# VHH binders against UPF0284 protein YN1551_0030: the designs that were tried, part 19

Target 1, 347 residues: UPF0284 protein YN1551_0030, of Saccharolobus islandicus (c3nj62)
Amino acid sequence: MIKEYYGAETFILNKDFAYILVIGTTDVSLIPGLTIAGATPELTHFTPAADAEYVLLGKCKSINTIPVSPTGIPTPALLTRASLSFINPLKIVVNAGSRILPKIPYIDLQGEPGKDIRKQALSMEKVNNIMENSIKLGEELSNEYELIMIGESIPAGTTTAMATLLALGYDAMDKVSSASPDNPKELKRKVVEEALRNLPTDSLQRLAKVSDPVLLGVAGTSLGFKGKILLAGGTQMTAAAAIINEFDKNKLKDITIGTTKWIVEDKFADMLSLAKQVGVKVLASMLDLSISAYEGIRAYEKGYVKEGVGAGGSAIMALVRGVSNNTLVRKIDELYSELVGSNNLHI
Below, E stands for the ipSAE of ESMFold2; O stands for the ipSAE of OpenDDE; V2 stands for 0.75 times the mean of E and O plus 0.25 times the DockQ between their complexes.

## First folded at step 4 (VHH)

Design s22 (framework vhh_7z1x_3; at its last look DockQ between E and O 0.78; V2 from the best seeds 0.00; counts 0 for: pae E 4.2 > 2)
Fold by ESMFold2, look of step 5:
Structure s22 (fold): chain B 347 residues (1-347), chain A 122 residues (1-122)
Amino acid sequence: as target 1 above (347 residues)
Amino acid sequence: QVQLVETGGGLVQPGGSLRLSCTASGFTFSDYAMNWVRQAPGKGLEWLSGISYSGGSTSYADSVKGRFTISRDNAKNTLYLQMNSLQPDDTAVYFCARESGFWRDTSPFDYWGQGTQVTVSS
């Protein structure tokens, strides 16, 4: 139920752990400029707060609905909540720079929302704040945990991830994932090509220009933490691993990316090539959603959504503890039925 | 090459009906959720209705619920919108849109038709 790449093994995951969800926004998510009543780009800024609230509470407070596609395909936060319900780890929300703050407790990294990477994503002051505060967070977590799992929620985060990987010298053009089955790449490529013009020489200055607050928060927390780390995500976590490697080349031996089969099998991306270039180990959940009673859940098998909010890593954590595929799908279906029964069909 | 072509618009009196069609080509239509979106003169885009790739699930904006019915025929690569009880404020260009999963991308729709004009007037 778990596939291993590049020497990753599951025995390190059968420990008590904290789940760290790093949230933020970037104005890159607004670049298409389209406003659609009922599903507008500005409402995208609410997704990280809504995901965090849903994982912790089973409902959203920041919006009147929960994150679902117009046709009922739910946020991966639903998969995360289902998987974690069998473990009930400590859940910590970390605000790296979200325009919309969740209505639950969170740790503040004193960052800012990412701006348009074609100009300048973050000020150096805010980059320094995020890095310093996230490193301190990782150090504090080391006092209580030997293992943490870190997830992310940031719309357009694969675009900033591609820019980050390229800015750090990796062969990443067109290799990051998309929530779309086809992974339409034209806008993403053009935004990133413009962002890479006139890069500064200094690595931290490059990250200030083209990254996002969530990548920095994930990387800094990892740099400060002294135990084992499961980076729960897709191609964005290869970018986080690249940042970690830039500042501590020995850190990756303690890091594994935990993702979904839909990411590693995506024909329009190349997550495994990115992980190999960076030198980071990968585990993939082989969770099979085809047996779900709900078409909105089965859509994941067609390549919709694929990953986010720690869905793959959370499934891996449950599977390692003996939770079966059938049991996970029954829980997912239960949560989905509660969602549609409450008339929360749109974000 | 993905193409979506809307037809069936026109002039109708208040209280009247129209049926819009959207013919798809250049992709496997039955693999994609589809949506209708409209744009009234001088206004932004308004999502109206969506239908899952199999046709098993549908959703509607409150503004059209009970008056509009979305359907699809996967054998004909065609999406439909039956529009009843039309009012003057339904006057707009109506677009067929392919769903891309907006969760992680900047737009929930990756391909659009050119639109068909619907005008509701006396």
Scores: ipSAE 0.255, ipTM 0.669, lowest interface PAE 4.2, mean pLDDT 88
Fold by OpenDDE, look of step 5:
Structure s22 (fold): chain B 347 residues (1-347), chain A 122 residues (1-122)
Amino acid sequence: as target 1 above (347 residues)
Amino acid sequence: QVQLVETGGGLVQPGGSLRLSCTASGFTFSDYAMNWVRQAPGKGLEWLSGISYSGGSTSYADSVKGRFTISRDNAKNTLYLQMNSLQPDDTAVYFCARESGFWRDTSPFDYWGQGTQVTVSS
């Protein structure tokens, strides 16, 4: 139930691990600019906090609504929580730069929320904070763990990932994933093209201009960690791998991307080609959610959401430990029923 | 390219009924959840109803629950909104919107129609 790409191996994952969720926001999520009652772009700034809270608590505190779309499609945090429930690893939330802070314990990298990449995403001061502190965090984690899994939660992170990859010299235009079955490529292209104007020559300065705090936090944590790393995500984690490779050309040998079937099979993206360009191995969980009792969950098979909050990596970890697809889906259904049974479905 | 075209709007008396249609093209309609949104004069956009990709699940705003019914025909690439017991405060431009799959990457809606005017007046 796991596919291997570019020499990835699953045997290394059969160890105790810590789950690290790096959260942050980017104002790029506000660019679509459509304000609608009950579903405004500003709600995206609550997403990282809500996701983190849900993973740890099974409920959200920062928002009054359940993390489900108007038609019942849940956050990928549901998949993450379901998968991790079979393992129960240490879970650490790391704030790289969130406009809304989660109402749970978290580690702060002393970063800042990312700003519009068409201007300047981050100050150099805050970039340095994120990198230095995340590296230190990685080092400390090495004292206890030989394996960590890193997830992310940042709305519009695929856009900043594309900008980041391009800024680092990779062929990434129109190749990143999205939460939609059909990727909104036109808008992303325009934003990224504008962001890439007048790039500085220094790599770190380029990242400061067009990246986001989460990518940097993921990269720094990885650089500091001495053991094996599963980057749980799709094109965003590919971008993080690219950043890692920029700073340490030998680091990727210890890094594997863990993602979902829906990411690698996405006809509107090309995550595998990006991973190949970067030189990072990939594992994909081949979950079948079509057997779910809930249509909102089955929507994932139609291309909705696809990844987030370490869903793919978490599923991989559960599968490696012998959890069947059916068992995992039953748990997902259970958690979903608890989630929607208590509140209205719409935002 | 993605296109959504709303039809069926018009003038109706209070207590009357209208059925709106939204014809989709340029994408696989049956893969997408769809929604209805309206904008009244001088007011912001208001979400009204959503329907899953298969039509098996529906949701409604409290303001229209019990009066409006959302449905779809995937073979015809068409979204519907049956509006009953219409009131003057239902006067607005009504839009169909394609759902993008939660609010993690972008807005919950990525494509909109041009809208159709509904006027409820005696």
Scores: ipSAE 0.313, ipTM 0.695, lowest interface PAE 1.5, mean pLDDT 90
Fold by ESMFold2-Fast, scan of step 4:
Structure s22 (fold): chain B 347 residues (1-347), chain A 122 residues (1-122)
Amino acid sequence: as target 1 above (347 residues)
Amino acid sequence: QVQLVETGGGLVQPGGSLRLSCTASGFTFSDYAMNWVRQAPGKGLEWLSGISYSGGSTSYADSVKGRFTISRDNAKNTLYLQMNSLQPDDTAVYFCARESGFWRDTSPFDYWGQGTQVTVSS
């Protein structure tokens, strides 16, 4: 089952689509700078590359293991791969500015990794590159598809999303989700409050100061694409929709956010309020992972991770094509078993 | 308000044992994976062990595997670390830490206790 909000309709999704994964990193992920030996903290920079590789190949090339928390909670890329395995759409990886490049084919927007938003996230040169090249990508995709689904992989992306929404004038303080069951707000709030000081008047310059390459790449691709778009993500995609609306107020009629029930029902955030303020339609996958054999998978039902790599939108795509909850969970369990059983020390 | 309070530290002889406890309040303890992390004098943080929300899955750093055992009592909102065969280089402040969404956040842990001192010496 899929829940519809703000005029969203599932019937538009029953057509061929391309899956677009926009990847990037931001130095916001390094705040407060806590490094923990034994927990493989260096993997944060590898997360977007590893997520992209896992979705395309079912394995990671940039690391010798797949991103899994210390207690076995997997990346949402696992849920995405499971959902998309029933459809096999064309998958396109788009590099907006990742510190680690994936060892698979990708389209390069000629951006850069985001810097500390308390100073300056991106140069205007790199903002212009990302926007121009992603708009061109959207225009090219319009020749082949009537529908695309755009997902993201960027650690700490909810912090830059909150800063972006606030910089564009939305009531967004403390409304973005976290990857924890509740929402630790103190550090995000302090970082964002500092980032919002001395904002320029021009919208693109504001985004250069406080946003991230992935939000810009998602927005640009959407602005260039002529058909229908499913933005596969949670509160980060409300920020992408806000950027789109800033540059084209009529564009949101062709855009729907596809997310998870864990995001829309999160008592410690308010994704639906953000979507309503921006004026974007929302679909939520009601995928129930409580029947999984694995605690790492069932942790999503406890509110861990909740979204990413287009997990919710991908589940929606599978569900609208008649794949049942039980079938999806069995595939997730299968892939998780392969993931957890691997202790491969690849070269 | 989230609170994690560690107890059970102290001075112990090499080869000895200690049992650390961490009492949680201000959140639904049974919904969270929990971890133990330590900081030795003049060194950074080192992850030691993790336990799933139900206690059905555990993991250990190689440095403590076979010597330390993590467990939890969800009815008492308490996390435990049984430490056996203690050696001088186990001297550290021991923290319990609540697991966050590491791959989507800045750190694998979002809340920490105040820590409890463990000193292993003669």
Scores: ipSAE 0.620, ipTM 0.842, lowest interface PAE 1.8, mean pLDDT 90
ESMFold2 (binder alone), look of step 5: mean pLDDT 87; pTM 0.874

Design s23 (framework vhh_7z1x_3)
Fold by ESMFold2-Fast, scan of step 4:
Structure s23 (fold): chain B 347 residues (1-347), chain A 122 residues (1-122)
Amino acid sequence: as target 1 above (347 residues)
Amino acid sequence: QVQLVETGGGLVQPGGSLRLSCTASGFTFSDYAMNWVRQAPGKGLEWLSGISYSGGSTSYADSVKGRFTISRDNAKNTLYLQMNSLQPDDTAVYFCARESGYWSDTRPFDYWGQGTQVTVSS
């Protein structure tokens, strides 16, 4: 089912909502050791566009292969698409700064891809563009919806999330998750420690130095939106909530993070401590993938991937509407079978 | 401390066979998918084969399918690559690599061994 933390309530989610997917890239993904020699930089750059395409279309247009790992572990976009198939909400893709643009309609925040946070992540011009345009988007969505769910796709986003939380004064070192079953921390720690040297005093200037376009786009959309918000994601969404709280101390009463059990139970991170420090409510989907017919899907139970593209929040939305675990897993298996069968994948 | 150590490389004649081993330590080997990747002189990295955490699923690059066989022994924390019908173009440094997943900060692989040299020549 769903676990509630810090005063979170599921009944507020039984309303029509729009699914907002904020996409972007950051050069943090290119730092040696975070991206191993021989990992395909092209795949990292295409990931947000491919994720957005898969959620909307059930297929990717921006990559030549299907969005699975070498051993068949799929993008979390597969879980999101499966969950949302029972609801069919309006889906809006928002480009905060992706290096590769998706081949589907999107709203452009006039941002840019993030740069190396050890120097400067974003120019103040682009930070102002992202914040102004995302706040305006949130205001516009307020005319049509009382509830939105905001997800994200950005490779290396947990590194920028950790830097963002630390820059805003939270005890966040080594508390963010990773896509691996464990959480290699030493390199992220070194990059973040270097990024935090010589921080500006002004909050927006600190974010310009160490954050990323997606966190800013999520925060701005949330600040502009007048209804209830489900931030669909894990430790990255605690960073988004921290930015929101920095600019509006009363806003978190309308915000809940929706994530997965794999994130909240991650022994190599501490998402719940981050949420408690920030003061944001958390819901966790207790979706059990161990009953899947496919080992690539069951790999999530081993701690692979765990979250992304709003997978946890999307599962929560389906579960609160009465979709069972068995029904969700059957749909996930159906989409997975279509995905791997459609391209007779041999790398 | 995560470590992957490859052994079994060496000089071999065309048409010959070698078996590579990769011994893993510092993590729960049975929770991770594993891969073999090579780098030929003057070329980029080429993925060769992957095996799921249980060993129940395997995959191969077209260049090695039918000639190479990936396997694992989770009780021994060891990954294997049986290489048959070796050709001069198989000359490369061979790495075992731990799969981190498609969407990780490290891309598909987060830890690599030091590599083992395989030279195929007459």
Scores: ipSAE 0.541, ipTM 0.815, lowest interface PAE 2.3, mean pLDDT 89

Design s24 (framework vhh_7z1x_3)
Fold by ESMFold2-Fast, scan of step 4:
Structure s24 (fold): chain B 347 residues (1-347), chain A 122 residues (1-122)
Amino acid sequence: as target 1 above (347 residues)
Amino acid sequence: QVQLVETGGGLVQPGGSLRLSCTASGFTFSDYAMNWVRQAPGKGLEWLSGISYSGGSTSYADSVKGRFTISRDNAKNTLYLQMNSLQPDDTAVYFCARETGYWSDLSAFDYWGQGTQVTVSS
């Protein structure tokens, strides 16, 4: 049910943990916009807030529906909530720089939304705020937990992850995943190639130019935390691990990425190569959603969405505690069924 | 690489019918949910209908439900929109769009066709 890579071990995960969800937005999510064919939709900015609300409450407050595609493919927050329902860990929402703030309690890192990485993603003042405050959060969590799981919600985060990996010297071009079954690489490549022009020499300044607030918040929290860390995510978490390694060469021994089979088996990316280059351990949940009653859920098996909000890491946490694939899918279907009578479409 | 080409538009009288086609190339069509979106003169984009990767699930905007039918032929890499009981307010450019994300707004679409004009008038 769980595949281990690069020395990863599941037995370290059978401990009490806190679930940390780092949220943010980046203007990269608006590239390409729908500017020529009418008004550009802005609902993408609501996704991190809505994901956080759904994981904590089972409903969104910032929008009238959950984040769901026009054909009924739901946010990975649905998978996360289903998995965590069997554990009920403490859930902490951390705002690294979201344009829309969630209508639930959160910890603020005093960051800002990321800007277009082709110019400048973040000011150095906001980078320093995110790093200092997230490191302090990690230090504080160390007093209460020996294990934390850190997830993320940031639209277009794989583009900033690719830029971040390349800026730090890794062979990452065209190796990150996407929410699509294939990987439309042309636009990502063009944006990232432009972003990488005129890079500063200093690592923190390079990150300020091309990264995003969520990657910095994940990295800072990890650097401050003294125990074991499960980075719950896909190729974005290889970028977070790369940032961690840039600032502490010995830290990755305490870090494992928890992801999904859809990420590690993605033919249009190469997550395992990225993890190997960075030197980070990987666990992959081998969930089989093909048995779901709902096509929106089965779409994950076609390569839609694949990861986000810590879905893979959350499934791993449930699986190591003895929750079966059938039980998880039944819970996913139960949560999704609450939506069958609702209009989950708005444009 | 990815191309979506709409055909079948034209001039029709009120109460008439048209069938739009969208031919896809450059990707595995059967792995993607597909959508129809329109833009009326002087107005923004309006989502009309979506169909799952298998064709087993469909959804419609209230404005077209009962009049329009979305379908697909995965062997032919083609998406269809059967439009019946057309009215002057259906006059618009109709776009085929590939679904990429889990958001329920127009940012869920990563590739669009060039559009085909439908004009409903006498």
Scores: ipSAE 0.568, ipTM 0.833, lowest interface PAE 2.1, mean pLDDT 89

Design s25 (framework vhh_7z1x_3)
Fold by ESMFold2-Fast, scan of step 4:
Structure s25 (fold): chain B 347 residues (1-347), chain A 122 residues (1-122)
Amino acid sequence: as target 1 above (347 residues)
Amino acid sequence: QVQLVETGGGLVQPGGSLRLSCTASGFTFSDYAMNWVRQAPGKGLEWLSGISYSGGSTSYADSVKGRFTISRDNAKNTLYLQMNSLQPDDTAVYFCAREGGYWSDTFPFDYWGQGTQVTVSS
């Protein structure tokens, strides 16, 4: 049910862990052609808050609708909640720089929303705040846990991940995934090429120009944490691993990426090549959603969404504890039925 | 490479009907959820209706529920919108849109057609 790459081992995951969800937004999501002007800018800003609320509560407080696409494809937070329902770990929401704050408890890194990476993503003041506060969080978590799993929620995060990998010297052009079955590469390529012009020499200044608050928050938390880390995500977590490696080459021995088969098998990307270049271990959940009763859930098998909110890593955590594919899909279907059957509040 | 072409717009009397078609090329149509979106003069974009990749599930905005019907023919790579009981307020440019996913970099739609004009007037 779990496929291992580059020396990854599942044994290290059979321990108590905390689930850390790092949330943020970036104005890259507002670049024409990367998001829809008018109909969806509001939802894009609310996405990280809504995801965090859904994982913790099973419902969203920050939006007036349920967290599904127009055709009923749910947020990956639903898969995360289903997987974690079999474990019930401590869940910590970490705000690295979200425009909309979730209506639940969170830890604030004193960051800011990312700006247009073609100019400057983050001020050095806010980069320093995110790094210092996330490293401190990792150090504090080290007193309670030998293992943490870190997930993320940030719209347009694959664009900033590609820019980050390229800025750090990796062969990443056109190798990142998207939530679409077909990766829209041309616009991402154009935005990233513009962002990469006139890069600073200093690594942290380079990241301030082209990265995003979530990647920095994930990296800082990882750098501060003394135990084993499962980075729950795909190409975005590969970018986070690259940042970690830039500041501590020996740290990757304690880090494994946990993702989905939909990411590692994405014919329009190449996450495994990126992971190999960075030197990070990868586990992939081979979860089969084709047996779901609901088309919205089966859409993941068509390459919709694929990952986010730590869905792949969360499934891996459930699978290593003996939860079967059938049991996971039944819980996913149960939560989806509850979500779709709830009263929708129209905008 | 991805191309969506809307046809079937035009001038119609209040209470009349029109059927819009959207022909898709450059991708595996049967793997994607599809949507109809409109923009009335001087207004923003309004989502109208969506249909799952197989055609087994449909959804509608309250403004068109009961009057419009979305359908698809995967063998012909074509999306349809049957519009009945048309009102002057339905005057808009109608766009076919491919669903990119809830948390995509191009949320919620990653490709659009050029649009087709529908005018409801006496």
Scores: ipSAE 0.518, ipTM 0.802, lowest interface PAE 2.2, mean pLDDT 89

Design s26 (framework vhh_7z1x_3)
Fold by ESMFold2-Fast, scan of step 4:
Structure s26 (fold): chain B 347 residues (1-347), chain A 122 residues (1-122)
Amino acid sequence: as target 1 above (347 residues)
Amino acid sequence: QVQLVETGGGLVQPGGSLRLSCTASGFTFSDYAMNWVRQAPGKGLEWLSGISYSGGSTSYADSVKGRFTISRDNAKNTLYLQMNSLQPDDTAVYFCARESGYWKDTYAFDYWGQGTQVTVSS
């Protein structure tokens, strides 16, 4: 089951597509209070590279451990890999500005890692590079595909998404999701409030101040692509859609966000309100992980992680092709068992 | 308002035992994985142990595996750390922390308590 919002329709998704994963990092992840000081906050830099490697290879090369939380909650890349295993689309990794580069082939947008948005996220030179190169990528993909799905991996990306939405004039304060079941709103709010001081008048200059390379890369790819687009993600994709709409008022008719029920039902956020304000259509996968054998996977039903790496959009793609919830969860359990190993699992 | 309050610290002889408690309020405790983290004088944070939302799954740092046991009572909104065979280098402030859902080696947590002092000394 897939829930449709704001005029979204699933029939457009029954086409060959390419999976595009845009990766990047931002120094917002290093701001004190978003991570515990001394708790290796620099390892968040490895998350996008490791996620990309896991989706493509089924293993990570850029980290010396497995991508699970202390209690075994896995990266959403696990859900994406499980869903895409039934389809095997072309997978393209796009580097918008990751501090750690994945040990797999990728397309480089000539961007840079985002800096502290309270000062300046990106230079205009790097913003122009990301936009020009991602638009060209979208144009090139238009020659081979009528449909693409674009996912993202960027730690602290909901903070930059909230800042981006607010900078573009949307009512977005406290409406973005987080990886935890509830939302540590106060720290995000303070960072964003400071970032929004002294905003430039020009939209691209505002984005240079408060956004991140991944949002720009997603938006640019979308602006260049001439077919239908599934933005695979949650509240971050409402920010990407807002950027797209800022530069092309007619483009959102070709765009749908594909997300998870955990995002649309998040009581500590309001993704559907953000999508409605922006004018973008939404599909939500109603994937039920409560039947999983593994507590780390069932933690998603408690509101952990919820989305990322295009997990919701990928599940939608599998569901529209006739893959059942039970079949998807069985594959998720299989991959999880491989990831953690049987002697490391808990009952 | 999320609050985590640690109790049970104190002075203990080498080889002794202590049981730490962490009382949680302001959120649905049974929906969250919980962790214990410590900070020795002049050193950074060290993650020690984690427990899943149901208590069915636990993990430990190598430095405490076999000596410390994490547990929880969801009906009482309380997290525990049973510490056995305590050594002088276990002297630290001990914090309970709520798991953010981020990767294990980032040790990212969204809330933690004020800490309780454990001193292992003769």
Scores: ipSAE 0.522, ipTM 0.805, lowest interface PAE 2.4, mean pLDDT 89

Design s27 (framework vhh_7z1x_3)
Fold by ESMFold2-Fast, scan of step 4:
Structure s27 (fold): chain B 347 residues (1-347), chain A 122 residues (1-122)
Amino acid sequence: as target 1 above (347 residues)
Amino acid sequence: QVQLVETGGGLVQPGGSLRLSCTASGFTFSDYAMNWVRQAPGKGLEWLSGISYSGGSTSYADSVKGRFTISRDNAKNTLYLQMNSLQPDDTAVYFCAREGYWSDTYKPFDYWGQGTQVTVSS
């Protein structure tokens, strides 16, 4: 049910952990900004806050609609909540720079929302705030836990991940995944190529230009944490691992990425090549959603969404504890039916 | 390359009907949810209807529910919008849009057709 790559080991995950969800937004998500009545790109500003609320509460407070598309495809937070329902770890929400703040307790890294990476993503003041405060968080968590799992929620985060990997010298053009089945690459490539013009020499200054607050917050928390870390995510977590490696070459021995089969088998990306270049271990949940009663859930098998909110890593945590695929899908279906039954609006 | 081509627009009298078609090429049509969006003169874009990749699930904006019907033929790579009981305020350019996920959580529309003009007037 779990595939191990590059020396990854599942047995290290069979102990108590905290789930850390790092949230943020980037103005890259506004390209190509179109405002329409109903389902609109403007909802991307609410996505991280809504995802965090859903994982913690089973409902969203920051949006007045349910977090599913008009055609019924849910946020990956649904998969995360289902997986974590069998474990009930401590859940900590960390704000690295979200435009909309969640209506739940969170830790604030004193960052800011990312700007258009074609100009400048973050000020150096805010980069320093995110790094300093996330490193301190990691150090504090080290007093209580030997293992943490870090997930993320940031719309358009695969675009900033690609820019980050390229800015750090990795062969990453067109290798990141997307939430769409075939990964339309043209817009991502154009944005990233423009962002990479006239890069600073200093690594932290390069990250300030082209990265995002969530990648920095994930990296800083990891650098500060002294135990084992599961980075719960796909190609975005290869970028986080690259940042970690840039600042501490020996740290990746304690880090494993936990993702989904839809990411590692994505024929329109190459996550495993990115992980190999960076030198980070990978685990993939081989979760089979084809048995779901709901077409929106089965859409994941068609390559929709694929990952986010730590869905793959959360499934891995449940699977290593003996939760079966059938039991997980049944819980996903249960939560999905509650979600769509609580409100008839999908916009 | 991904291409969406709308046809079937034109001039129609109030109370009339039109059927719009959108022919898709350059991708596996049956793997994507599809949507109809319109833009009336001097107005913003308005989402009208969506259909799942299999056609098993459909959704509609309140402004068109009961009057418009979305459907698809995956064997023909074609999306349809049957428009009945047309009103002057349905006058707009109608766009076929492929569901993508630029936001990586919510679905923006990643490819659009050029649009087809629908004018409801006597």
Scores: ipSAE 0.109, ipTM 0.553, lowest interface PAE 6.4, mean pLDDT 87

